VH-VL binders against Uncharacterized protein At4g14100. Designs and how they scored, part 23

Target 1, 181 residues: Uncharacterized protein At4g14100, of Arabidopsis thaliana (Mouse-ear cress) (q67yc9)
Amino acid sequence: DEPVPTPWPHQFHALMFMNYSGDLSMIDLWYDWTNGRNFNIIQEQLGGITYDLEWNNGTSFFYTLDESKSCRSGQLEVGILRPNWLDGAKYLGQQNVSGFLCNVWEKVDFIWYYEDVETKRPVQWIFYTGREAHIMTYEVGAVLEDEKWQAPVYCFNKEKKSLSTKGALSEFKGYKEKAAL
Key: E = the ipSAE of ESMFold2; O = the ipSAE of OpenDDE; V2 = 0.75 times the mean of E and O plus 0.25 times the DockQ between their complexes.

## First folded at step 11 (VH-VL; framework fv_barzolvolimab)

Design q2 (from p2 with heavy chain E31D; at its last look DockQ between E and O 0.48; V2 from the best seeds 0.62)
Fold by ESMFold2, look of step 11:
Structure q2 (fold): chain C 181 residues (1-181), chain A 125 residues (1-125), chain B 107 residues (1-107)
Amino acid sequence: as target 1 above (181 residues)
Amino acid sequence: QVQLVQSGAEVKKPGASVKLSCKASGYTFTDYYMNWVRQAPGKGLEWIARINPSGGHTYYNEKFKGRATLTADKSTSTAYMQLSSLRSEDTAVYFCARDLKYGRYWSSPGYFDYWGQGTTVTVSS
Amino acid sequence: DIVMTQSPSSLSASVGDRVTITCQASQSVSSYVAWYQQKPGKAPKALIYGASTLQSGVPDRFTGSGSGTDFTLTISSLQPEDFADYFCQQYKNWPYTFGGGTKVEIK
């Protein structure tokens, strides 16, 4: 039987090391399907911190907490990634990555996904944009305190702007589902 | 209102260098990559390089690596491109153009939603 | 480098005509294609991204289609302000590359 990708746990935290052609960052991903939300805290190696807060009702915030008080917000028709968003991914066989033997899948126009055969944890994601995510830690069941899921007040006092991910995700089955993919 | 305002036209001799500027307003400068694209007379568009203005990371088209140098000044929201060892083939209009750095699902679109007005660089003896 | 081959290089048309411009990538770029309009002495203006999504403020007479290697830009009923140069761009892989352009002229 051909292996299938393990659905994401309903709640987890991952620390990721991102490499985009030498532009390096660390990302804390807090995934919370139970409460319909996910949070990426993006720390660029040579730059600032960007906060990406997404809700399953389509509310989306990208903000900073520095002196710029930047916020881009919008209402999208698609929510967060569902736990089984890798359903239908094409199996590509096994590879050794970072000392793990991994099963590898491709979700076209989005990701090559590497999962440890033994533990079923994610090991590596390579995005079609050329970003490489290396999963440093993976904490199933971890939950971020509710207070941290609140966007700053200046996200609500600014003109709301349309956000679009159509070009990055438009080809994926399930794009119009309640949750993304 | 998003605006990218570029420095004025330049006339240079072969072997010289030029430094072009692009001042951004109407948006948060560090939310976007800044790119440089040129258009020679009667020719199409050619991407030169891009800079992440928050940390200064650059990525260059191999054709320009070693001759083009991108910098950015966050305090003035201004991006710069220096092009050295100029030759007649470098005669072109040079544009700055932005693309969004972070979209949903770790996406980064590489298309340019706003462009500067362009700076004409003429290289002649 | 991914080569973007655009055709035709020029065409003549009348107001009200349907115009189709094609762009072919040397390898799959999925849907990571944008289309730009450029008038003489002006910067390019984004029309379409993601192969088929209209930029804000672009009239719906512009449509884009395609995936993989073959892409089209269609102007359903040409208006006087649409006489310009048009370029495709792929943004899947480094370096970003552009088609050679199509000049749309008044007949």
Scores: ipSAE 0.713, ipTM 0.838, lowest interface PAE 1.2, mean pLDDT 87
Fold by OpenDDE, look of step 11:
Structure q2 (fold): chain C 181 residues (1-181), chain A 125 residues (1-125), chain B 107 residues (1-107)
Amino acid sequence: as target 1 above (181 residues)
Amino acid sequence: QVQLVQSGAEVKKPGASVKLSCKASGYTFTDYYMNWVRQAPGKGLEWIARINPSGGHTYYNEKFKGRATLTADKSTSTAYMQLSSLRSEDTAVYFCARDLKYGRYWSSPGYFDYWGQGTTVTVSS
Amino acid sequence: DIVMTQSPSSLSASVGDRVTITCQASQSVSSYVAWYQQKPGKAPKALIYGASTLQSGVPDRFTGSGSGTDFTLTISSLQPEDFADYFCQQYKNWPYTFGGGTKVEIK
C-alpha cells in the first residue's frame, strides 16, 4: 500500500520560510484545531507584519498593528484545514528535499506536500500558485495564549466599510480550498 | 473607495525614457501588490511587472527585464514604472492594477480587482 | 508563456440576448482565470475571478465557468451597459497572460 499523509496534530506551531517568486517572508503558523482557529503571523522581508487570523466558522481577519491600523474582515465559505485534510491526496513517490527523504503527495490544484519519511514531519509545501513554504520548525502541542487570538478593535469599526466591515474580504470568496473538501 | 490615479499622457522620442506614476487611495497601499499592464492600440493586454510596496520586491516579465523598473513610495502611496529605451512598439495605454498578496491558504489572487484609468504613452519620431 | 485564445474576437448582439465568450488556455491553468470588462477610454473592470466567482457588485447575469483549459463567460441577458470589450486572464503561471479580447457590439 502507498503511504498516507500524517494527519496534522490538533495543535502545533511552525515557523515557515515562504518564497513566492523571490518575495520572501517568515511565517509563524499557529494551528489550533481544538479551539477552531488558525493564525498566520507574516513578517515580510524588508516590510511589516501582517496578521492572518482564521476561525473555523469562516470568520477571518487580515490586519496590521502598526500606525496604519489596517484591517480586513469577512465571512468566508470555509473554515480552517481539518487535521486529515490531505486524505485522498495522490501519492507521487519519494524525493530528497532540503536534506530529507520525503514522501510526496499532491492535492490537485492546491498543493504538493512533502513529508519526511523518518519523522513524519512536514518539510515543504508547494502551492499550485508557486508559493513555496519551507518548514523550519515544527512544534507539536504548542499553543498560543488565548489573549493573542483577538483581532484589534478597529477591525470591528462600522465606519470603515471597505476595510473592516462584512464583505471586506470579498476578494477571498470563491477561492476553493480543495484540500478542505 | 479604492482609487488608482495615474499620471498624464506622455509623448516621447525613440530611445527616451518615461516614468509613470500611480497614486493609490482608499486602501492600505502596502497590503496589495501593484502591477503594471499595457495595451497597445487595438491589441490585447500585456502584463509587465509586479511590485510589493511593503518591501519593494519586484518581479518582471522577461520581455521587459532590464528596461522596466518598478518602484513604490509608501509615504505617498504611489507606485512608479520607468520604461527606458522606448520604441514605437511601446506606444500603448499603461495601467496600474492591484492584486492581493495572498488569499485563503496562501492562494495567490493574481487577478486585478482595481485598475488605474491608464496613461497613454506615445513613442514617435 | 501560456497562451489564452479568446473567441470570438467580436460579436454583434441585441439587448436581451444570451452572449457566450470562450477562452482556451494552451495548458491547464486550473481555475486561475479572471474576466474583465473594458469600455472605451476606461479602466478594465473585474467581473469574474477563480474562473467562476462573481466579483462584488457585478450583476449575476454574468457567469463564469470552466476549469483546466476551457473557460466561458456568459451574459444571460445582455443589457445596454454591457456593450464593451471583454478579456480573460490566467494567473496560474508567470507571466500572467490575457486573451485577445472580445468586442460585444450592438446589432
Scores: ipSAE 0.616, ipTM 0.873, lowest interface PAE 1.0, mean pLDDT 91
ESMFold2 (binder alone), look of step 11: mean pLDDT 92; pTM 0.937

Design q3 (from p2 with heavy chain N35H; at its last look DockQ between E and O 0.43; V2 from the best seeds 0.00; counts 0 for: chain humanness VH .573 < .576)
Fold by OpenDDE, look of step 11:
Structure q3 (fold): chain C 181 residues (1-181), chain A 125 residues (1-125), chain B 107 residues (1-107)
Amino acid sequence: as target 1 above (181 residues)
Amino acid sequence: QVQLVQSGAEVKKPGASVKLSCKASGYTFTEYYMHWVRQAPGKGLEWIARINPSGGHTYYNEKFKGRATLTADKSTSTAYMQLSSLRSEDTAVYFCARDLKYGRYWSSPGYFDYWGQGTTVTVSS
Amino acid sequence: DIVMTQSPSSLSASVGDRVTITCQASQSVSSYVAWYQQKPGKAPKALIYGASTLQSGVPDRFTGSGSGTDFTLTISSLQPEDFADYFCQQYKNWPYTFGGGTKVEIK
């Protein structure tokens, strides 16, 4: 039988190096299936920090904490990725990646997923558009304290909400659903 | 509302340079890539380059490397494109267009949800 | 570069007509295709992204379909404001490339 991807732990923290055509960033990923939330804290190279906060009820926030006090929010049709979101992925064989022997799977039209054969930890994933994530650290069981999961107050302003809902919601459609198939 | 307002029409001689501007408003300038696309008369659209206004990172179509230069001023929310060594074939309408940077972690951006009105650049002797 | 072959280059139609525009990619672009509308002297307007997702505020008479190499934009019932130029775009591979455009004219 072909190997299957290891389901994600219900809670983990990962530090990821992201490369999108030379545009680099470091991402702190906090995955918390238990509490139905996911957090990407994105530090751009030579740039600012963007917070991508996701809730399993479909609510999402994209915001900054700088002087711009920017926030986009929306209600999506799907929640965060389930632990076994890679189920049904096509096995492509083994490859040496970043010094690790990896099993490789493909979610058609979405992502290539690389998992270390020995430790079963994620090593790398590559989106079909070429965006590459390298998993630098992987800490199973790690949880971000609850106080850090709060979107700022300006995310809930009526004036901004009206603008954010229309603009941000359309930007998010289709991608999470595709990944969750 | 989101607006991208571009500078006015330009008329240049061959060999000259042109610098176009694109002022963004109605959104956070640094949260989106800014792309430049042109359309020659009677021809299709051609992608030129992308800039991340946050850190200034640029990515160019190989066709324009060394001749196109993208910059961005965060303080004025304005993107710029300089095109040097102009030739008649550069005659076109030039557009700036924004592209979502992070919209979702599990997403790949690449489509342009808002465009500038375009700037006509005419290169003639 | 991925070539997006768009057809037809122009068509004449009447209000109420069903209009179909196609784009064929020289290689698979999965569902990373967008459609735009452009009126003379105006900025292009996004209609569809992800091959089939309707941009916010766009009437549902616009529909996108397809995956891989063949894509279609359909206007179920043409309205007076729909007479314009339309073009497709792939954003799977660099450089991003566009279709040649389709002019929808009044019959």
Scores: ipSAE 0.755, ipTM 0.905, lowest interface PAE 0.8, mean pLDDT 92
Fold by ESMFold2, look of step 11:
Structure q3 (fold): chain C 181 residues (1-181), chain A 125 residues (1-125), chain B 107 residues (1-107)
Amino acid sequence: as target 1 above (181 residues)
Amino acid sequence: QVQLVQSGAEVKKPGASVKLSCKASGYTFTEYYMHWVRQAPGKGLEWIARINPSGGHTYYNEKFKGRATLTADKSTSTAYMQLSSLRSEDTAVYFCARDLKYGRYWSSPGYFDYWGQGTTVTVSS
Amino acid sequence: DIVMTQSPSSLSASVGDRVTITCQASQSVSSYVAWYQQKPGKAPKALIYGASTLQSGVPDRFTGSGSGTDFTLTISSLQPEDFADYFCQQYKNWPYTFGGGTKVEIK
């Protein structure tokens, strides 16, 4: 009888407004479970743009396209979030948020997820640190053109650096999945 | 090779100001928050503030609000902290420390994986 | 502010000893605790985050445990390079706060 979180669509585009104790950014999220990839384009308020490109085989790139041409590459133990990553979340009931009536779930004291009761769209999620992600647009089925998924060449001219997903995130269980479609 | 190299020791009189620097190398300066933490002689650590060097956003411990000012210079990968109206109880070692802004899945860790060597500030009359 | 109470303030031990250090938070911080090692005149080094996750390059003789309010750092077999100060940090709530430290000395 309890509502369950709606699995993420296999492909979507969302614009997210991020707020961490007044530190603001906009994130352009391209989620592509079908092709095993996830792309965050992060615009800092009055600052630069960082590109976070993640693959389901654990390959991860964080890079800039400005004159610094910086890139941090890593191989992670887990892939991208699966569509049903909220399985096992604890239901906390309903709350009104910004004029939306939402079902609310919590997962492992890490994230609080708010989904609109009527439309089943995500409205916001809040991390344990208080960082808030507010969903501004949500375009189900949107696909980013393939050439935009290529990391720049300078990501491949350097030795890989370690990038950890351990800690509270490692408790999500089963987030590593081969592309078995 | 990540390095946070801090400026040299300072001796100041009560009522003065001090400006400390922390030069970063071996990583993308704007990918991390820079925090400032101090340790008075024989005492524990105290968090002062953080800065996002990408746009300059700052967040202060209420205890230091109004006295501490954080800035960052992206062109030199250097973070600064100015502390004004110094008192004898401000005598401490001041550290810079970095904190990743975006980990996996939009998380921010909140802990410091690298610290500077510290700068001793002595406030004496 | 969340108070982190760390015990003991100092201890003496020999190479090969098993030592434990505890931190207690004044309210729940879930698993959002880190542990640091600091040698005199040197920068602190991260050992553990998320209460129990080992930082890269840290020997596996260091282990962390705990959740909620009670946290423990254990060194299973003390080595000569492990004589240092150790302290915990909570990163659940602003402001971040630290334990008072533990000096591990040569017996």
Scores: ipSAE 0.756, ipTM 0.858, lowest interface PAE 1.1, mean pLDDT 88
ESMFold2 (binder alone), look of step 11: mean pLDDT 90; pTM 0.924

Design q4 (from q1 with light chain Q55Y; at its last look DockQ between E and O 0.67; V2 from the best seeds 0.67)
Fold by ESMFold2, look of step 11:
Order: C-alpha cells, then sequence, then structure tokens
Structure q4 (fold): chain C 181 residues (1-181), chain A 125 residues (1-125), chain B 107 residues (1-107)
C-alpha cells in the first residue's frame, strides 16, 4: 500500500523560493480551482516581476506591469492543474529534504513532488526544466480578490505580442498534454 | 518581428580579448534568457553561457568559466559577451540565441527559437 | 556533460524519400531534446522541441519522437529546401549539448 498523494486544496496561497541553477526568484502562487484560475507572481532576484495568469478555459497570460508592458497570451487545450493532478504519479519512496521527511512522486516530463509525511503539506517540487521550488509558506483556503485576476488591456492587443508567443503556445500544448493527463 | 543583430567580424591575436554585442528588437528583452553559442569551422555547436537580462544573473559552461563574461544593458536591449585570453581554438562563429524564461508550469526551456546572424572571430598569429 | 551521439554523420536521398536521423544521449534526458536545421553560412533554425513538438511554421513532414536516451527526427517526404545540416540538442542538464550533426544531401 503506497501512500496516496494529498489532493491540492481548492484554494491556497504559497510563497515559493525558486532556484534555477543560482537564478533566484520569489513566487506567489495563488491556486483557485473554485474559480478556475491559477496565478504565479514571479519576482526575480534584483530583476523585474512576471505575472503568469492561467484560466481553466485554457486562456494563458504571461505579462509585466513595468514600462515594457509585455504580454504573451494563448489558448490551450486543457485548463489549470486539477486538485487530484497527482493521480497516477509514480511513487519514488521517502527522502529527507532539508529536515523534512517526504513522500516523493514523479510525473514524467513535469515534476518531482515532495510531500511532508507528517503534515501532508508540499515541501518542495522540482520541475523537469531544473527549477527547484521550495515552499516557504502554505496557506490553505487563502483567496486573492477577484479584481486582482484581470489581465491588463495590452494582453488583448496583437501588435504588442512578440512572434515567439506562437512558440510558447506550442510549448503549452505539449507540456499541458503530459502534465494535465 | 524578432531580430537579434550582432556586431561585425573581429580579427584578434592570441592572448587578446574580444567583446561581442547582440542587439535585440521585436520583443521584450527581459522576457528571455540570452545565450551564446559558438561553431568552430567544420565543427558542431557549443553552448557557452546564458544571462538573465532582468537581474544580470549568469550561468557558464565550465569550459569557458573564467574567460567568458556576459553582460546585458536593458536600456538598449543589448547583450554582450567578452571572451579573454584568446587562442587559435577560439576561432569560430559566435551566435547569440534566446530562450524563453517562463512557460506554463515553468515548462520552458533550454532550446533556442531565434538566433543572431553570427559574428566571426578569427584568432591568428 | 551529457554526450549526444548523432547518426548518420551524412546521408544522400532523393526528393520524396523518407529520411531518419537519430540521436542517443549518454544518460536519460527524458523528452528534453530539440532539433535544428542549419543551412550553409546561416544560423540554426528551430524545428522541434520536447522531442516531438513542432515549432511554429515548421512543415508537418518533420516528425520527432523518442524519450529517455533514443531520439529520432524523420522527414516523411524530402523536399529540395530540406538540404541542410541537422543537429539534436539536449536541454535536460547543464551544460546544454549538441549532437555532432547530420549532413543531408539531396540527389
Amino acid sequence: as target 1 above (181 residues)
Amino acid sequence: QVQLVQSGAEVKKPGASVKLSCKASGYTFTDYYMNWVRQAPGKGLEWIARINPSGGHTYYNEKFKGRATLTADKSTSTAYMQLSSLRSEDTAVYFCARDLKYGRWFSSPGYFDYWGQGTTVTVSS
Amino acid sequence: DIVMTQSPSSLSASVGDRVTITCQASQSVSSYVAWYQQKPGKAPKALIYGASTLYSGVPDRFTGSGSGTDFTLTISSLQPEDFADYFCQQYKNWPYTFGGGTKVEIK
């Protein structure tokens, strides 16, 4: 009998410390399955802020609010991660991570997921891209007010988008299929 | 249109340094990592290093660590690579190439969708 | 460093032929492989990422497959403009590394 991964709460806020081979960021993750939305607010070390806003209808925005007014947008085949997205993940056993004893699961081409055996809270997840997210706070039931979920108007202006947004859309489709299914 | 326009050809003596530039246009410069890749005559591609233009963080291939220095100027959307202690083996075409920093679920990348035209560096006695 | 061993180093084919190029990684790279086309004197052009996903604007005659250590690029019906060098690249681990290339000569 393998441990069963805890489904994500329908609403939570997590503060994450992200490490990509020394390229550091702090990320606010607002997960809101109830309203079909997911928001990563990414503050890069000594750098800018990128907003990653995802909707369950497949609408996806990556934007900035600085002078550049950047936005990459797309329409994906599948929505945000479902609460039970770890169903069918490969169990890898237990590991000690920074003093937390964790159950570890893998979803190929997506993530290694580390869950505290005692509290059932996420401790760490490592994306297949090599980005390591350390969960610093985990606030079950937290809700970001609806007004904060609105993408800026320039996300709806095709003249502001780079040609690379088409590549990003193709990438979303590929990873979405493997991660969501 | 995305464009990466690189500086002109360089001829250098062994032991010298070279500083190459790559000016980006048609996209938001800080949304992408900027990479440098070289191709020696008749040889394959070799990744040198990457810079995050947003905060200036750099990551180097160990082979070039200590000789390559990447910088970026956000105000001009220009990335630079300086390569010091040049040797004849450094004769190559040097490309800048971008990769996307963020995709859904942090799914992007390490692959390069747009490349500069290349800058030829010749190191000879 | 992960070594990408690409084969063949060259091949000759006629327009309309099916062409297959392979890459083997020295350790698992999952699906984190890209393919590039490079014409003489020009920068590489992205064809495929994630082992099998076509880049925007790439003709559907190009197909990528594989996972783990063994990867293939297939051109289902070779066209005159497909004369080029082809490179695989892994992006699972630092440093990023490339295959040695395959020169495709159209008869």
Scores: ipSAE 0.791, ipTM 0.867, lowest interface PAE 0.9, mean pLDDT 88
Fold by OpenDDE, look of step 11:
Structure q4 (fold): chain C 181 residues (1-181), chain A 125 residues (1-125), chain B 107 residues (1-107)
Amino acid sequence: as target 1 above (181 residues)
Amino acid sequence: QVQLVQSGAEVKKPGASVKLSCKASGYTFTDYYMNWVRQAPGKGLEWIARINPSGGHTYYNEKFKGRATLTADKSTSTAYMQLSSLRSEDTAVYFCARDLKYGRWFSSPGYFDYWGQGTTVTVSS
Amino acid sequence: DIVMTQSPSSLSASVGDRVTITCQASQSVSSYVAWYQQKPGKAPKALIYGASTLYSGVPDRFTGSGSGTDFTLTISSLQPEDFADYFCQQYKNWPYTFGGGTKVEIK
């Protein structure tokens, strides 16, 4: 039988190096299936920090904590990725990537997933858009303290809510459903 | 509301340079990529380049590398495109267009949700 | 570069008509296709992204379909405000490329 992707731990922290056509960023990924939440803290190279807060009830926030006090929020039809979101992916064989022998799977029109054969940790993700994620650290069981999982107050401003929701909805639709298939 | 307001029409001689501006408002300028797209008379749309206003990272269509230069001023929320060594074939309406930045790592950016009104650049001897 | 072949280049239709515009990619672009509407002297307006996802505020008489190489924009019942130019775009590969456009004119 062909190997299958290892389901994500219910809680983990990963530090990722992201490359999108030379546009680089570091991402702190906090995945918390247990509490139904996911957090991407994105440090852009030579730029600022963006917070991508996602709840399993479909609520999402994109915000900054700088002077701009930027925030976009929306209600999506789907929640965070389930631990076994890669089930059904096509096995492509093994490849050496970043010094690791990896099993490689493809989820059509979404992602190439590289997993270390020995440790079963994710090593690299390549999205069909060309975006490349390199998983630098992978800490199973790590959880961000609850106080950090809070969007700022300006995310809930009624005057901005309609505009931000519209924007967020237009930006988030499509790829989440595809990833969940 | 989101608005992209571009500079006025330009008339240039062959070999000259032009610098166009695109002032953004109604959103946080650094939260989105800014693209430049042109449309020659009777022709289709042609993507030129993209800039990340946050850090200034640029990505160019190979066709325009070395001739197009994108910049962005965060303090004024204004994107610029300079096109040098102009030729008659550069006569076109030039648009700035916003597209989704990172968002989530599995997002699908690359479509343009808001466009400027366009700037007509005419290159003639 | 991925070539997006759009057809027809122009068509004449009446209010209430069903209008179909097609776009064919020279290679698979999965579902990374957007559609835009442009009226004379105005900025383009986004209609559809992800091949089939309707942008917020866009009437549901607009429908996008397709995957891989063949894509379609359909207006189920043409309205007076729908007479305009339409463009497809792929954003799977660099450089992003557009279709040649379709002018929808009043018959």
Scores: ipSAE 0.535, ipTM 0.849, lowest interface PAE 1.2, mean pLDDT 91
ESMFold2 (binder alone), look of step 11: mean pLDDT 92; pTM 0.937

Design q5 (from q2 with light chain Q55Y; at its last look DockQ between E and O 0.56; V2 from the best seeds 0.60)
Fold by ESMFold2, look of step 11:
Structure q5 (fold): chain C 181 residues (1-181), chain A 125 residues (1-125), chain B 107 residues (1-107)
Amino acid sequence: as target 1 above (181 residues)
Amino acid sequence: QVQLVQSGAEVKKPGASVKLSCKASGYTFTDYYMNWVRQAPGKGLEWIARINPSGGHTYYNEKFKGRATLTADKSTSTAYMQLSSLRSEDTAVYFCARDLKYGRYWSSPGYFDYWGQGTTVTVSS
Amino acid sequence: DIVMTQSPSSLSASVGDRVTITCQASQSVSSYVAWYQQKPGKAPKALIYGASTLYSGVPDRFTGSGSGTDFTLTISSLQPEDFADYFCQQYKNWPYTFGGGTKVEIK
């Protein structure tokens, strides 16, 4: 009798409103499991735009396209979120949220996930640290053209280094070791 | 190489204000929050506040709200903290420290991987 | 505020000794704990995040463990460069708070 979370579609676009204790941003999320890639275009409130390009082989780029031409790159131990990353999540029941009746799940030490009961669309997820992602639009099957998935050349000006098993960029180390994705 | 270079020591009288700087280099300044932490002589560490350098959003420890003001200048990759109405109890070494704003899966880490060298502020009567 | 209670406040040890430092949170912080090393007159240096994950370049003689409210930092074989102050920090809830510190001194 416990519902299970709907696996993410293999390709979708979502506009997310992010709120971390009043620190606001909008994120265009392009999820593309078919090609093993995940792209976020992050507009900070009254701030700049950061591009976050993640590959399922663990390659990670955070870059700007403004005059600074900056890029942070790395090789992570884990890939992008799998469509079924919520498998095994603990069901917490139903709750009305933002005018939607949602099923709610918990991934211990990670997030609470809210899914609309009728449409099976994500409505929001809340990290244990308090950052909130509110799903404003959700376009199943949307694809971003291949040319947009290329990191800028200045992400490759220096030799990329393999990360140790400890990984410098992994916030989910404890989660990965203690909970299934 | 990541580097956070802080301004020089300050000697102030009670009631004055001080403005400290922290110049960042070797990384994308807007990828990280900038935090301020202090350590009074012989005491532990105390978190003061943080700023998102991208848009200037700030979040303050209630103990310092109304006295501390954080700003950041993206063009020079420099963060600032002003502390007003100084008291002898504000005598401390003040550090800037960064934490990653967006990790993988949109997470927010909250631990400080690089710290500045510290700025000594002495408030004497 | 979440209070981080760290013990002992100081200890004396010899090179080669196993050293254990504990930190207790006043409420659950899950695994959102970091550990720092601070040498005299210097800024803290990150050792561990996520309770147990070593930061890059930190020797594997350092280990962290714990979840919920009880956390430990262990140095399996103390080296001369390890004599320093050590601090825990929670980063689950605002404001971020630190333990009172543990001074590790040469015996």
Scores: ipSAE 0.719, ipTM 0.844, lowest interface PAE 1.2, mean pLDDT 88
Fold by OpenDDE, look of step 11:
Structure q5 (fold): chain C 181 residues (1-181), chain A 125 residues (1-125), chain B 107 residues (1-107)
Amino acid sequence: as target 1 above (181 residues)
Amino acid sequence: QVQLVQSGAEVKKPGASVKLSCKASGYTFTDYYMNWVRQAPGKGLEWIARINPSGGHTYYNEKFKGRATLTADKSTSTAYMQLSSLRSEDTAVYFCARDLKYGRYWSSPGYFDYWGQGTTVTVSS
Amino acid sequence: DIVMTQSPSSLSASVGDRVTITCQASQSVSSYVAWYQQKPGKAPKALIYGASTLYSGVPDRFTGSGSGTDFTLTISSLQPEDFADYFCQQYKNWPYTFGGGTKVEIK
């Protein structure tokens, strides 16, 4: 039988190095299935910090905490990834990646997923756009304190919300079908 | 309201350089990529390059590598494109256009939701 | 590069007509296709992304369909304000590429 991807822990923290055609960033990922929330804190190289806050009810916030007080928010049709979101993914075999022997799976038009054969931890993700995530740290059970899961008040401005929902996030409709069976 | 306002028309000789500007307003300049696209008379659109205004990272169409240079000034929310060694074939309307840096699950939508009005560049002897 | 072959290059139609514009990719671009409208001397306007997702504020007489290599923009009942140029774009692979455009003219 072909190997199957290891379901995500219900709660974990990961530090990821992200490369998108040379555009580099560090991602502080907090996954919290238990509380139905996911948080990506993105530090751009030579740039600022962007917060990507995702709720399982489909609400998403993309904001900064700097002087710009930028925020985009919207209601999406998809929530956060479920722990077993890779179920049904196509097994592609094994590859050596970043010094690890990995099992590789594909979700068509979404992601190539690399998992260490020995430890079963994620090693690398390659999204359909070519964006590459290298998982630097992986801490099972880690949880971000509740107070840090709050979008800033300016995210709830009606004017900003209307701008955010009109077109900017509509592309992500249907991601549920791509990411999950 | 989102606006991208581009600089005025340019007339250049072959071999010269041109620098176009695109001033953004109505949104946070660093939250979006800025792209440059051109359209030659009677032809389709051609993507030139993209810049991340936040860190200044650029990505170019191979066709324009070495000849196109993108820059961005965060303080003025203005994107620039310099095109050197101009040829008659560079005669076109040049547009700036924004797209999202990222969305759900690290997707970067490559569609352009807002465009500048365009700048006509004419290269002739 | 992925070539987007758009057809027709131009068409004449009357108000109320059903208009169909097609775009064929040289290789699969999944659903990563956008459609734009451009009027003379104006900035392009986004109509569709994800092949079939209507941009907010765009009239529902516009519909996008297709996946893989064949895509279609349909205007169910042409209105006076719809006379313009239309073009498709793929954003699956670098470099992004566009169709040649379609001019919708009044008959």
Scores: ipSAE 0.507, ipTM 0.845, lowest interface PAE 1.4, mean pLDDT 91
ESMFold2 (binder alone), look of step 11: mean pLDDT 92; pTM 0.939

